VH-VL binders against Non-structural maintenance of chromosomes element 1 (nse1). Designs and how they scored, part 29

Target 1, 232 residues: Non-structural maintenance of chromosomes element 1 (nse1), of Schizosaccharomyces pombe (q53ek2)
Amino acid sequence: MEKERQDGLSDKHKFILQYIMCRTAGVDNEQVRELVQEQYGETATVEDVINELNNSLHNFDFKIKRVQDQLDGRLTLHFQNLSGDPVSQMATPYPPVQIELMRKIIEWIMKCDDYQYSLTTLQIQKLSRKEMGLAPSVIESHLHTFERDGWLRQREGIWTFTNHALAELDAYLHNEYESNLYECNACREIVIAGYVCDCGYCLHVYCCKHLAHVNCINCNTPWANATVIGRW
Below, E stands for the ipSAE of ESMFold2; O stands for the ipSAE of OpenDDE; V2 stands for 0.75 times the mean of E and O plus 0.25 times the DockQ between their complexes.

## First folded at step 11 (VH-VL; framework fv_ciduvectamig_arm2)

Design y03 (from w04 with heavy chain A107R; at its last look DockQ between E and O 0.56; V2 from the best seeds 0.00; counts 0 for: pae E 8.3 > 2)
Fold by ESMFold2, look of step 11:
Structure y03 (fold): chain C 232 residues (1-232), chain A 126 residues (1-126), chain B 110 residues (1-110)
Amino acid sequence: as target 1 above (232 residues)
Amino acid sequence: QVQLQQSGPRLVRPSQTLSLTCAISGDSVSDDSVAWSWIRQSPSRGLEWLGRTYYRYKWYDDYAVSVKSRITVNPDTSRNQFTLQLNSVTPEDTALYYCARDQGIARAFLYYFDYWGQGTLVTVSS
Amino acid sequence: QSALTQPASVSGSPGQSITISCTGTSSDVGGYNYVSWYQQHPDKAPKVLLYEVSNRPSGVSSRFSGSKSGNTASLTISGLQAEDQADYHCSSWTTSSTYVFGGGTKLTVL
């Protein structure tokens, strides 16, 4: 298509890369598919372009990761920096107290009771006062910032990770919270919205619906009886 | 360019262990976006997927039911390769063995083999 | 026995269209859209033609198309050419976290 330069990427590949990089919270896979077709022709695939980008990005400790939404299966593309501490990278524009708060919120979400993988605003306020000495109004300000910047999402005061945060934190969560973590048996991604059987077999909400099975394949227990992971 | 280069013995005695190696160039065995599979082909059974290994934050594997008790697929990050070990072989294990790059852990559920090794014909005979 | 069923052989003349079927179960072809097709010429490794039922990798001719209905996937080759003479294999992911292949179809171009 476009001739290569000495840096290994064509100008069209660099355009696609820039498009993804500028959408820090992730970009819809179908929107990128449309751009790929505009740049390379209607028979071009997003998969081939992303693979070529990732082959070049590997040399610089970057990658583009596709993430499936745990509820509706919608695919988004996320640019990742693989070097350094992912929490520090994720929170680069924040002062140290906000970085510490984000690290604590991650811990509190991963260690919360009853498979919730989510916290109420009140829980965050109480924990942050107890463990960090922060006032409730400070917490409300920081939560708003984390929501605006695409790290946390909330519904009616119940907070959890976005897909963007899960993509950035993937290795960190596996390394630091192995005993608190559930993985989907269908796609091997972290579960914060899904089901787990008493036997340990675990699926995202979407993966469970996609498989079209009413019972767990490992123990035959109906999924209706499984423990719900997350609040969704 | 991703290329897979196979090596290993071509004759194995019954009840012994078949061991094959696949060297990777143009990618890493620890690339967390792909898996690494072994597939064999015989006139009587056609193509048969045997198993795979892949890396996320640790190593995982999946094995075909028919060989699960006898198979191990191992990565070797220092040499950028992966191996097949099949124990207690019989003449029914005589086949043309391929290694392949497996897209089946891509987060878009792609599940296909995009690069294949050249193939190694292994005969199990006394 | 989770092998997928393909016809052993099919034939066609240059310029014709032919279709190769691949029949599985609700635990593979019927339950997922993770069907792929491979072309294999004599003494060569298989080469992917289609994935996810109908998607073509870069460099694969638009003469190759795929579809699925129920437990049966189909590969269609339009404008048949002499170089299309080869073996064709289907594959699917399964609910047991494994792959299965069909028995293969020998395409003869008359």
Scores: ipSAE 0.013, ipTM 0.605, lowest interface PAE 8.3, mean pLDDT 86
Fold by OpenDDE, look of step 11:
Structure y03 (fold): chain C 232 residues (1-232), chain A 126 residues (1-126), chain B 110 residues (1-110)
Amino acid sequence: as target 1 above (232 residues)
Amino acid sequence: QVQLQQSGPRLVRPSQTLSLTCAISGDSVSDDSVAWSWIRQSPSRGLEWLGRTYYRYKWYDDYAVSVKSRITVNPDTSRNQFTLQLNSVTPEDTALYYCARDQGIARAFLYYFDYWGQGTLVTVSS
Amino acid sequence: QSALTQPASVSGSPGQSITISCTGTSSDVGGYNYVSWYQQHPDKAPKVLLYEVSNRPSGVSSRFSGSKSGNTASLTISGLQAEDQADYHCSSWTTSSTYVFGGGTKLTVL
C-alpha cells in the first residue's frame, strides 16, 4: 500500500483505489462508476480510471480486474495481488491448516465429477476428514470463514467459487487445472456456470443467453442438448 | 498512451501474399485484457474486420469468414508487434489497412476498438 | 457476414440534432450491448465515440449519444457543429465471435 502511494497518482485516483482495495470481496462496477463520476464528473469512465490505476499498479504486481458474473452478467471490480502463490497470499491471512484446506477445496471443486464445479457441505466434510483428519465442526467453521471472506459461496449447502475467488485464482487455476477447466468461447474466461456442446463449444450461462441463446454457433446444435456446467 | 505503428509494402501483385506489421507501444501484445485486430477500409466495402490475435494464458486467433482461408494474424512478443498475412490476394483486397486494439477479449471488457494505427494503403495490381 | 445497414448520408444545420441508424440482425446488433460507433474524418483513422450502445469514452462530447431498439442501433448528435462533419461507422460484435461494421454514413453540416 505504501508503495502504491508513491506512483504519482492523483488524490482522486488514490481515493478510488482505496475504495476498491477496502472491499476485499469485490465492488460493484456501478458503485465505482458513481464514485468516478462524483470525483471527475459525468464524462469520466470507470474504464479509463481503472486503466490508469492498473498502469501504476502493474509495477507492484497488483491489478484491478473486472469480472462479469457468469450467470447474470453483473460487473465487479477486484483488487488482485499477482505476486507469488495466490492461494498462499490470500488477502485475509489464514492459518496454514486453512490455507491447506482451501487448496484442497479448490482441487476438489476443479476435479469434481460431471463438471459440477461445486461441492456439498457433506462432500467437503467427508473429503476433509479423509484427507486432512479434520472434524466436521472444524470444517464448518473454516467454510464459514471462507464464505465470510468472499472466497466461497454456498446455496443450500452447495459450495462454489465466488467471482472474487475466480478473479484471484484465475492464473492459478489455469496453471494447475488446465485439463479440468472450460473456457468460454465467447469471452475466454473460465466457465464454472455454463454449457458445453457436444462439439466442445462452451459458453457461460450469461454469454449463452445473450450471444447464442438458441443454438451452438459452432455446430448449430440446440443448447437444450448441451451439457450443463456447474450447479446453478 | 497506446500507439500503433504500421509498416509493410504498399504494392502487392495478384496471387502474392500481403504482409503488414503493427508495432505496439504503451501496451503489450500479450496483454490478457485486449486483442489486436486488423481492419481494412475500401470505398466499395467500407470498414471490414479481418481478424485478431490475443493472449489468454495461450494464444487465440479469430478471423472473419470472408478471409479465414487466406489470413493469418501472428503476434511477436519479442518485438511487441503483430502481423497480418493475407494470401492469394486479388484486386478486391486493395484497401486501406488498419491495425487496432480490440477491447473485446474478456467477458468483463467491452467490444470496441480504442486505438488505431495510421493506416496503410495496399494496392493489389499487376 | 453482411455489413450492417446505415444510411449513406445525412445532413443537418448547425445546432440541429441528427440521428444515424445502424440496422443489423439478431446475430449482431440485436445482441446485447456490443454496438460501437466511430467517427472518421478525412485521412484519419476512425475514432470511437460510443461503446456498448451508449457509453462514451473519456474525451467524447456529451453531444453524442446512442440507443438501441431491436436490431437497430442509433447514434444521435445534438447541437450539430461544423467539426462533426465526418463519416460515421457502427460496429457490432456477432454471435460468431467476429466484428461487423456498417457501410458508413457521411454527415454533412450545412
Scores: ipSAE 0.301, ipTM 0.756, lowest interface PAE 2.0, mean pLDDT 90
ESMFold2 (binder alone), look of step 11: mean pLDDT 92; pTM 0.946

Design y04 (from s02 with heavy chain G104Y I105F A106D A107W A108L L110P, light chain F34Y; at its last look DockQ between E and O 0.60; V2 from the best seeds 0.00; counts 0 for: pae E 6.3 > 2)
Fold by ESMFold2, look of step 11:
Formats: sequence, C-alpha cells, structure tokens
Structure y04 (fold): chain C 232 residues (1-232), chain A 126 residues (1-126), chain B 110 residues (1-110)
Amino acid sequence: as target 1 above (232 residues)
Amino acid sequence: QVQLQQSGPRLVRPSQTLSLTCAISGDSVSDDSVAWSWIRQSPSRGLEWLGRTYYRSKWYDDYAVSVKSRITVNPDTSRNQFTLQLNSVTPEDTALYYCARDQYFDWLFPYYFDYWGQGTLVTVSS
Amino acid sequence: QSALTQPASVSGSPGQSITISCTGTSSDVGGYNYVSWYQQHPDKAPKVLLYEVSNRPSGVSSRFSGSKSGNTASLTISGLQAEDQADYHCSSYTTSSTYVFGGGTKLTVL
C-alpha cells in the first residue's frame, strides 16, 4: 500500500497539481494526459487523477475545472479558487481605475445589442470615453494588459472573454447578469459563441456541431434559422 | 473511497409513491464534476435509467421519457444524499433499484457509472 | 426510451474470443461516441468494462475491447475464462439527454 502523505496526496498527484497550478491561464488537457501517462503508465487516465485531486481539494474550496472551448471544443484545465469575489481576485495587481474598467467591460459585453457578447476596439474606446472619461491611448494600454494576462482575447479587433475568464467569472456572471445570460442545453455552461432557437433551446457552436443534428431537438426547426450568439 | 448506501421500503402498494434514499460518503452530492442517477433492473425491461440530478452552477435534472410524468430525483445537501420519488406505481414498477454515480468529467455526458449502491428490490403488489 | 438490441445469449469455450453486438439508432449509438459496456455477475451491481466505445477504466483487463461501426457497437472478450460467465449490458447516451441500455446478453462459458 502506498504511504499516505499529510494531505492524503501522493508525490505524483502533487506533481500534477503543481503543474496545473503554475499555469494560471489554463493547461491543455492533452499535455496533462501525457504527464499522467508518464507518471502512472500508459493505462492511466487524466480523468481518474483529476477526480482524485478534486476529492482532496474540495475540503479547501479549490478545484480543477475542465473547460471546453465554445468554438473548437479544445479542453483546458484550470485551477480555481471557489471562495471570494472573482473579479477582485482577477484584478489584484491592477490599479483601481483598471479594475473599474474591467467591471465595465464585463457589463458592456453582457449587455451588448444583437447577441454579440463581444465588442470592437472602437466600441470599447467610445464607451470608455463616454462612461469613464478615458483617452483612447489609455484604453489601448489597458486592453493590451488584459490580453497579455489572459482575461480578454481579440480576433480581428473584436474582444471577448477568454476561457480562463469565463471559468473565473462563472459565479459572478450568474449572480449579476442572470437576465442577460444564455446557458448551453447540452453542457450547461455559459454561451458567448453559439446558437439560440426561437423555442429557447441554446447550444455552443461546438456542441451543435458535435450533436450532428441539422434541426433543434426541442422544436425541430433548422439551426440555420437560429439566432447566432457571439461573433466568431 | 466513495460509497453509496441505499434505504427505503421493499414493498409498495399500487397507486402509492415509491421513495428511496441514497446516502453518499467520500464525495459531496454537490460535486460539480459528477452526476447522481437512479437505475432499475427487471426481467421484462433489463436495466433502465430513470433520471439524475447534478449541480453545474445550479441544480439540474434529467428524466427518462417513460417515467418523466411520475418521477422526481432530489438532492439533499444537508444530509449528503439524493432521493428517488416515483408516483402512482403499478406492478410494472417492480424492480431492483440502484443508485449510481455518473463519472462526469467531460463537458456533456458521463462516461460511465463508477459507483453503485447495493440495490433495493422493490415489489409493487397488494 | 429506445432499448438497444443485444443478442439474448452467446457462448464460447475457454481461451476463445466472443463478440457481443449492441445495435441502436442514429439518435444514440450512431450519433455519439458515448457507448459503455457493463459486466454483471449474479446478485451484484453492474461493473463498467468500457466507456466511450473502446476505453478501459483502470483495472479492467485488456481482454475486453470495443468498437463501433454505424449504429452498432461491439464488445469483444478474448481469452475467455470461466469467470467471464455473466450478463453483459451496453448503454448509450441519446439526443433526448437520457441514457438507454440494451436488453442484456447472457454469456455462457462452456
């Protein structure tokens, strides 16, 4: 029988935990799978190791969360603190004005017109000037910092949440933006890239493709006619 | 180690409500990486999944179409257990009832039921 | 719910290989890779052998293997042993967000 440690975790479990903890923006699931196989052998599964870690972490209000990308389905693992205010914890190194900007960007994304759940650089600059009096050069600097630190991502000048930010903000978004929030009927996670049918059935882009159905399973209307959520 | 301990009556009269409890040790009913299911087994229908409850930022449940109008699966976080309530039972509900944990690490669907209760044979008869 | 179709019984001699089929529809076996197989001895709860069509959980013998083609999944047991005499059940997730099981297959080791 392997000797128990003070916290009930083996040295191999601690190695895997530390690997994930050191990568705050998330770790590719397949990289962790390779490490698990190196530490435990080819028959070992990442799922079993992560479940064992989470059983130990639960007592301390921590967990490892696996997040599926809403577009391509790529899985990443994120170490998560379940206690406290997520926005303040995300923004600990930032000055107060930058924390306020982060809260505003969250609000602007969640309350976007036309189901966009994203903002152009120009939209952020205009809203920041109007609501906070900030110059465009200041906004460019702050957006660069948020992108560097893994809170926002952009594609062709269109900004939205990273998977890391969605994982950290999950409770905050549910509490503060319940009426603006869509959840996937397949996986129950927040949707910022997906489809919503007129009947209310909602899927991520990847979940819709993965289910391989042309029509909504709730009302049988084509997904081609559904409202698109997000800009992707 | 996770253990599931079932309790509840073994005899229920037709038209009454079948109620079973599954106590959890070694895990939490609110563990948001798994789900908690009821499954029954009878000679006429084999294994039959009845429904589940699970926590993903809030509580969800899913029920089999065959029993959806009569079934409720409820978590009880204060007692770390979950219950099955099946209304208006008939002799066709006579079965061996299991509670089980869905190993639910993936984004959509559990891979398999990794821990099962001991089973409770429930007979519906007068 | 749709029941998945399995043969009622199969048999084999020790050391041989046996295959058990599980046929569903495009709404379950054909539409997903979430097919699982369970072994059940008398008076015991089912025990998982395979998940996601072909993956073995830790501690399951490599003599158990699985595959899928179209709407049919298969469990293969190689090197048949007396202890393999049991009931075998397949299951699949469905487009209605439910599980379905097959009717079960009794394996007899001759």
Scores: ipSAE 0.095, ipTM 0.640, lowest interface PAE 6.3, mean pLDDT 85
Fold by OpenDDE, look of step 11:
Structure y04 (fold): chain C 232 residues (1-232), chain A 126 residues (1-126), chain B 110 residues (1-110)
Amino acid sequence: as target 1 above (232 residues)
Amino acid sequence: QVQLQQSGPRLVRPSQTLSLTCAISGDSVSDDSVAWSWIRQSPSRGLEWLGRTYYRSKWYDDYAVSVKSRITVNPDTSRNQFTLQLNSVTPEDTALYYCARDQYFDWLFPYYFDYWGQGTLVTVSS
Amino acid sequence: QSALTQPASVSGSPGQSITISCTGTSSDVGGYNYVSWYQQHPDKAPKVLLYEVSNRPSGVSSRFSGSKSGNTASLTISGLQAEDQADYHCSSYTTSSTYVFGGGTKLTVL
């Protein structure tokens, strides 16, 4: 944020904002809670401070978004740029080839078969070679960069979006891949780890566990019979 | 600061449609961090949540089972307001009606109603 | 969804501490930590006191605190003051993605 913008925020609010902004991969909600309490006392809440910040940030097409982990429910806060194409906004830190690769990876993840919303290293390498002519070593390097920067995570060679990526790409994913995405009926966020009932009712893993751990709320069918979304 | 201003008729005949409007100031009806709800209060039934409308990349509406077949909650982005329509009213629908903002912090689970309208007493009588 | 159960009325003297209970089921109070409390003065709209069982919004006095055990949530008002005389309502989100309210409690400050 340019210092010249009259956002009307207090110094303490600015400090909290800066704290969140500096952590590009997101910040744990608990850490922000502690910071808020330190700055404003025990009566202050993260929600109130964030709402106030967002009221100011809205005028500049920024937002602090809170994201709940789809598996364990952990809350993180993310500074989000709402202006333009979020993928194109990556042009600042990444060369054009990396931006294009990211765009392709997003597409491949979103259009992945069987609602896996994930790719293996080998799949990415094969697709990248085919579509972009990139060598495996180059792909590996770029994947490492994306992982480092908090866009992608990998477990045992399986790649998918981080919570940060989901936060940043939310609008983009809705706009570009509406027919390829599921939304949680509980929290209305995109589901890349969850369940979808035959009736169409969809929940995150975490939401399912806490809201309806046995049967679908919509049709009462056991979740054991539901289709699994994602690899987790 | 967010303010909700209610308007609409205070007397409705049985079998007719109850219609109320809630004008929003200090926030947008399409804010993707909140929902806009209707709640009514009566001596016999206490507070009762009726339904809500909200925007999250697209518009959603949720309704209480008790009124689901008769209720419509609609946003009006042009006027920054939302409305309540309750069809086929009976004397049982006589209540003090409130519009409220339902705090959906970044569309996680709902938290609470943080802002309320002034309330509108609607009487269903022939 | 059936209403949550609250005592019809409670009373206390200035400076005392009182507790209002809100009892639901495993589908509401017992299912989530999304219990909220509201204060309502005569001819006024409800005002939120607590959300998520025990969190206070900005501007709410620290005299108001909340807890939950099982299917019962509790609002505690410490250092009771004359201005605390009002109706108090509990609310809970339900596993059916709806809200349920209590019957309300009238607090009288003696």
Scores: ipSAE 0.130, ipTM 0.687, lowest interface PAE 3.2, mean pLDDT 89
ESMFold2 (binder alone), look of step 11: mean pLDDT 91; pTM 0.936

Design y05 (from w04 with heavy chain A108E, light chain S58K; at its last look DockQ between E and O 0.30; V2 from the best seeds 0.00; counts 0 for: pae E 4.7 > 2)
Fold by ESMFold2, look of step 11:
Structure y05 (fold): chain C 232 residues (1-232), chain A 126 residues (1-126), chain B 110 residues (1-110)
Amino acid sequence: as target 1 above (232 residues)
Amino acid sequence: QVQLQQSGPRLVRPSQTLSLTCAISGDSVSDDSVAWSWIRQSPSRGLEWLGRTYYRYKWYDDYAVSVKSRITVNPDTSRNQFTLQLNSVTPEDTALYYCARDQGIAAEFLYYFDYWGQGTLVTVSS
Amino acid sequence: QSALTQPASVSGSPGQSITISCTGTSSDVGGYNYVSWYQQHPDKAPKVLLYEVSNRPKGVSSRFSGSKSGNTASLTISGLQAEDQADYHCSSWTTSSTYVFGGGTKLTVL
């Protein structure tokens, strides 16, 4: 066994921690599993190493959160700072106007119509001009920065939260947007890609597929008839 | 490595409340990737899952239908423990009680118990 | 009665293969792939052998395998050894967000 230092973490634990910390957008659980096995032997588990790290990190208001992708179920690990204002922590290197824009984009995504939980580039440009007076070229520059830093993702000009952003914003979204959010009935995480039945029972895309139910267990309505949440 | 250590009275009178504690080492009761379950075993019933508690942005619990009216599973973050309270016990509640770490809430929907306490035999008699 | 049905006992000689069944309903074994199996030696807590029907946790012998057909899951122990003499329990997640267990099977190694 590797000898622990006075801070309670071995050099091998610190290596794993640094690997995760350097990957702001999150790191694949299987990549960390391979590193854990390389450092500790084939029988070592990611779960045990991460739990040991979290026991030490909690005392400093940090943690590593395992996040399950809402579409394909892939697990990623995300380093989180638990202290302070989550939005300001996400945007610490940004000027005030860019922080304000991030707060507005969060609001616009959470309050968007038709369960989309996503916005087109044009929608963001239109809303930001109306509500903030910002030019389209300024918006594109800010969105590029948010994408680079792992806070937003886009596909075909459709923008939404990354898994990292969802992890960092979890408490903020629950506190500020409780009436606008859906929670998965299987795993209790916020849904931005999934299904909601007329009865209110809600599942992520992956959770619905993985549970293998044809019908909603609450009202027996086929999932094929449920309202789609998000755009994927 | 995770270890679960049980404690509590082994004799309880009928109509009273059974109360057991499970102390956790190597993990946190507020670990948001797992849940914490109570399971009991008797010759007549075999293994019987009773309920669980787990943390997300708040605490959740799930209870077996057979005991839902009488059971509470409580976390204690300050002591890194969780407890079972079972009200209005009868001799039919005499069993070997286990606490266990439960994989059924966070990752990949694994739905199994990977670490178990040592067991506490609780007798309900007057 | 137990929510999942297992045979009360099964026996085999060293080196043989033994299969233990676990039968449920469409609300548990039939509707999900969330069957797990536990080995329990006398005076010991159960130890997980399989999860998600057929997946072995690290450190569990490859002699243990699992399968499912319809509402019935099966645990197969190949190359039976004296140390395999124990009680075996199946469990499943249910559509009611609960776990259920089988009644248990006592395996005797002759």
Scores: ipSAE 0.290, ipTM 0.697, lowest interface PAE 4.7, mean pLDDT 86
Fold by OpenDDE, look of step 11:
Structure y05 (fold): chain C 232 residues (1-232), chain A 126 residues (1-126), chain B 110 residues (1-110)
Amino acid sequence: as target 1 above (232 residues)
Amino acid sequence: QVQLQQSGPRLVRPSQTLSLTCAISGDSVSDDSVAWSWIRQSPSRGLEWLGRTYYRYKWYDDYAVSVKSRITVNPDTSRNQFTLQLNSVTPEDTALYYCARDQGIAAEFLYYFDYWGQGTLVTVSS
Amino acid sequence: QSALTQPASVSGSPGQSITISCTGTSSDVGGYNYVSWYQQHPDKAPKVLLYEVSNRPKGVSSRFSGSKSGNTASLTISGLQAEDQADYHCSSWTTSSTYVFGGGTKLTVL
């Protein structure tokens, strides 16, 4: 737990902050809403509290970031460290080899073919063996660690970023992989699950469903003809 | 506390360019969680959103279709302000112009204006 | 883009509850929950009352509440007070990535 910073925050704000910080994989916005209402009453909003917290946290290179799930729109809050290299400054300390592996996995995900933004276990094993000389069992162990710690998620052997990872790596991804990423034209967040129209207009799955579910806003082409981003 | 202070000419001749400035205090024009918008108000058209600028690792601009061909909203990071430029004005552009902070980017999806400038009445007349 | 439809005027007595409607289309009010309401006193800038249909910013009285059904959003003011006399504006985000406002409603407290 980070030392109490003299940031002028109320005890209630500190409590809420601690609540968010303790949940390293992120916390559901609704849970925080309930907490805020419990602390401040029904008239209090998560947005106001988070804004106030962020005003204080800014001076320390921290931020609470709200992330919307790209598929279902679920909102989660994430405590973000903005100082330094986020890969090197992971919340959970990793051995150098694991940090390097994570860095490579990020690269492989971002540069994977056909904008899949995902990798199979086999692909990771092959690449890791080739580039790092790691045994499959070791890779599996590390992947399990990354999954446990909320950096990667796995479905049926397919690996990609969690919302927490996206939040934490946001600046890093923009800085290092600008040419390899899509941004949602609606919310301007990185797209790893979405659609890109032939005209270049891009939306998250969720944003497409809720903001422009029929046709591309830019060229009016049906989304049914769009290219799918990611595996979902 | 966020404050928006508007400045610019109040009289513009037809076919000329309307220019306004909105100075920001208590926040940064490059804050990646908010957008900065221009809105005008007239008796005939009510409130009308014109456009916005915002920063998300790069600068973006969104404009209303009605003015898209004539409008430019520009940030000025050095002065922590943003500007409105509306070209080829007509008497129909006579309105009370507001700058406002827009809570509608970066997964916030709130889409409302929480802070407003004091307003600037701009009259287009020969 | 056409403005959202609001009644031109509404009136009520102190202590009463009044409702202002804001009607749009499936491309704005009916499309998603991105409706906001603003109060505007004479010679003042609009002040936000509600966002996302029913959320109150800090400092906004609980007397103000919002709802939405179909393409119509509603602002309800309970316990009407003299200070509530003002113009009220609704706004919505649109599927075209723009804002649209209503025509405004003048509230008179009798």
Scores: ipSAE 0.312, ipTM 0.766, lowest interface PAE 2.0, mean pLDDT 90
ESMFold2 (binder alone), look of step 11: mean pLDDT 92; pTM 0.944

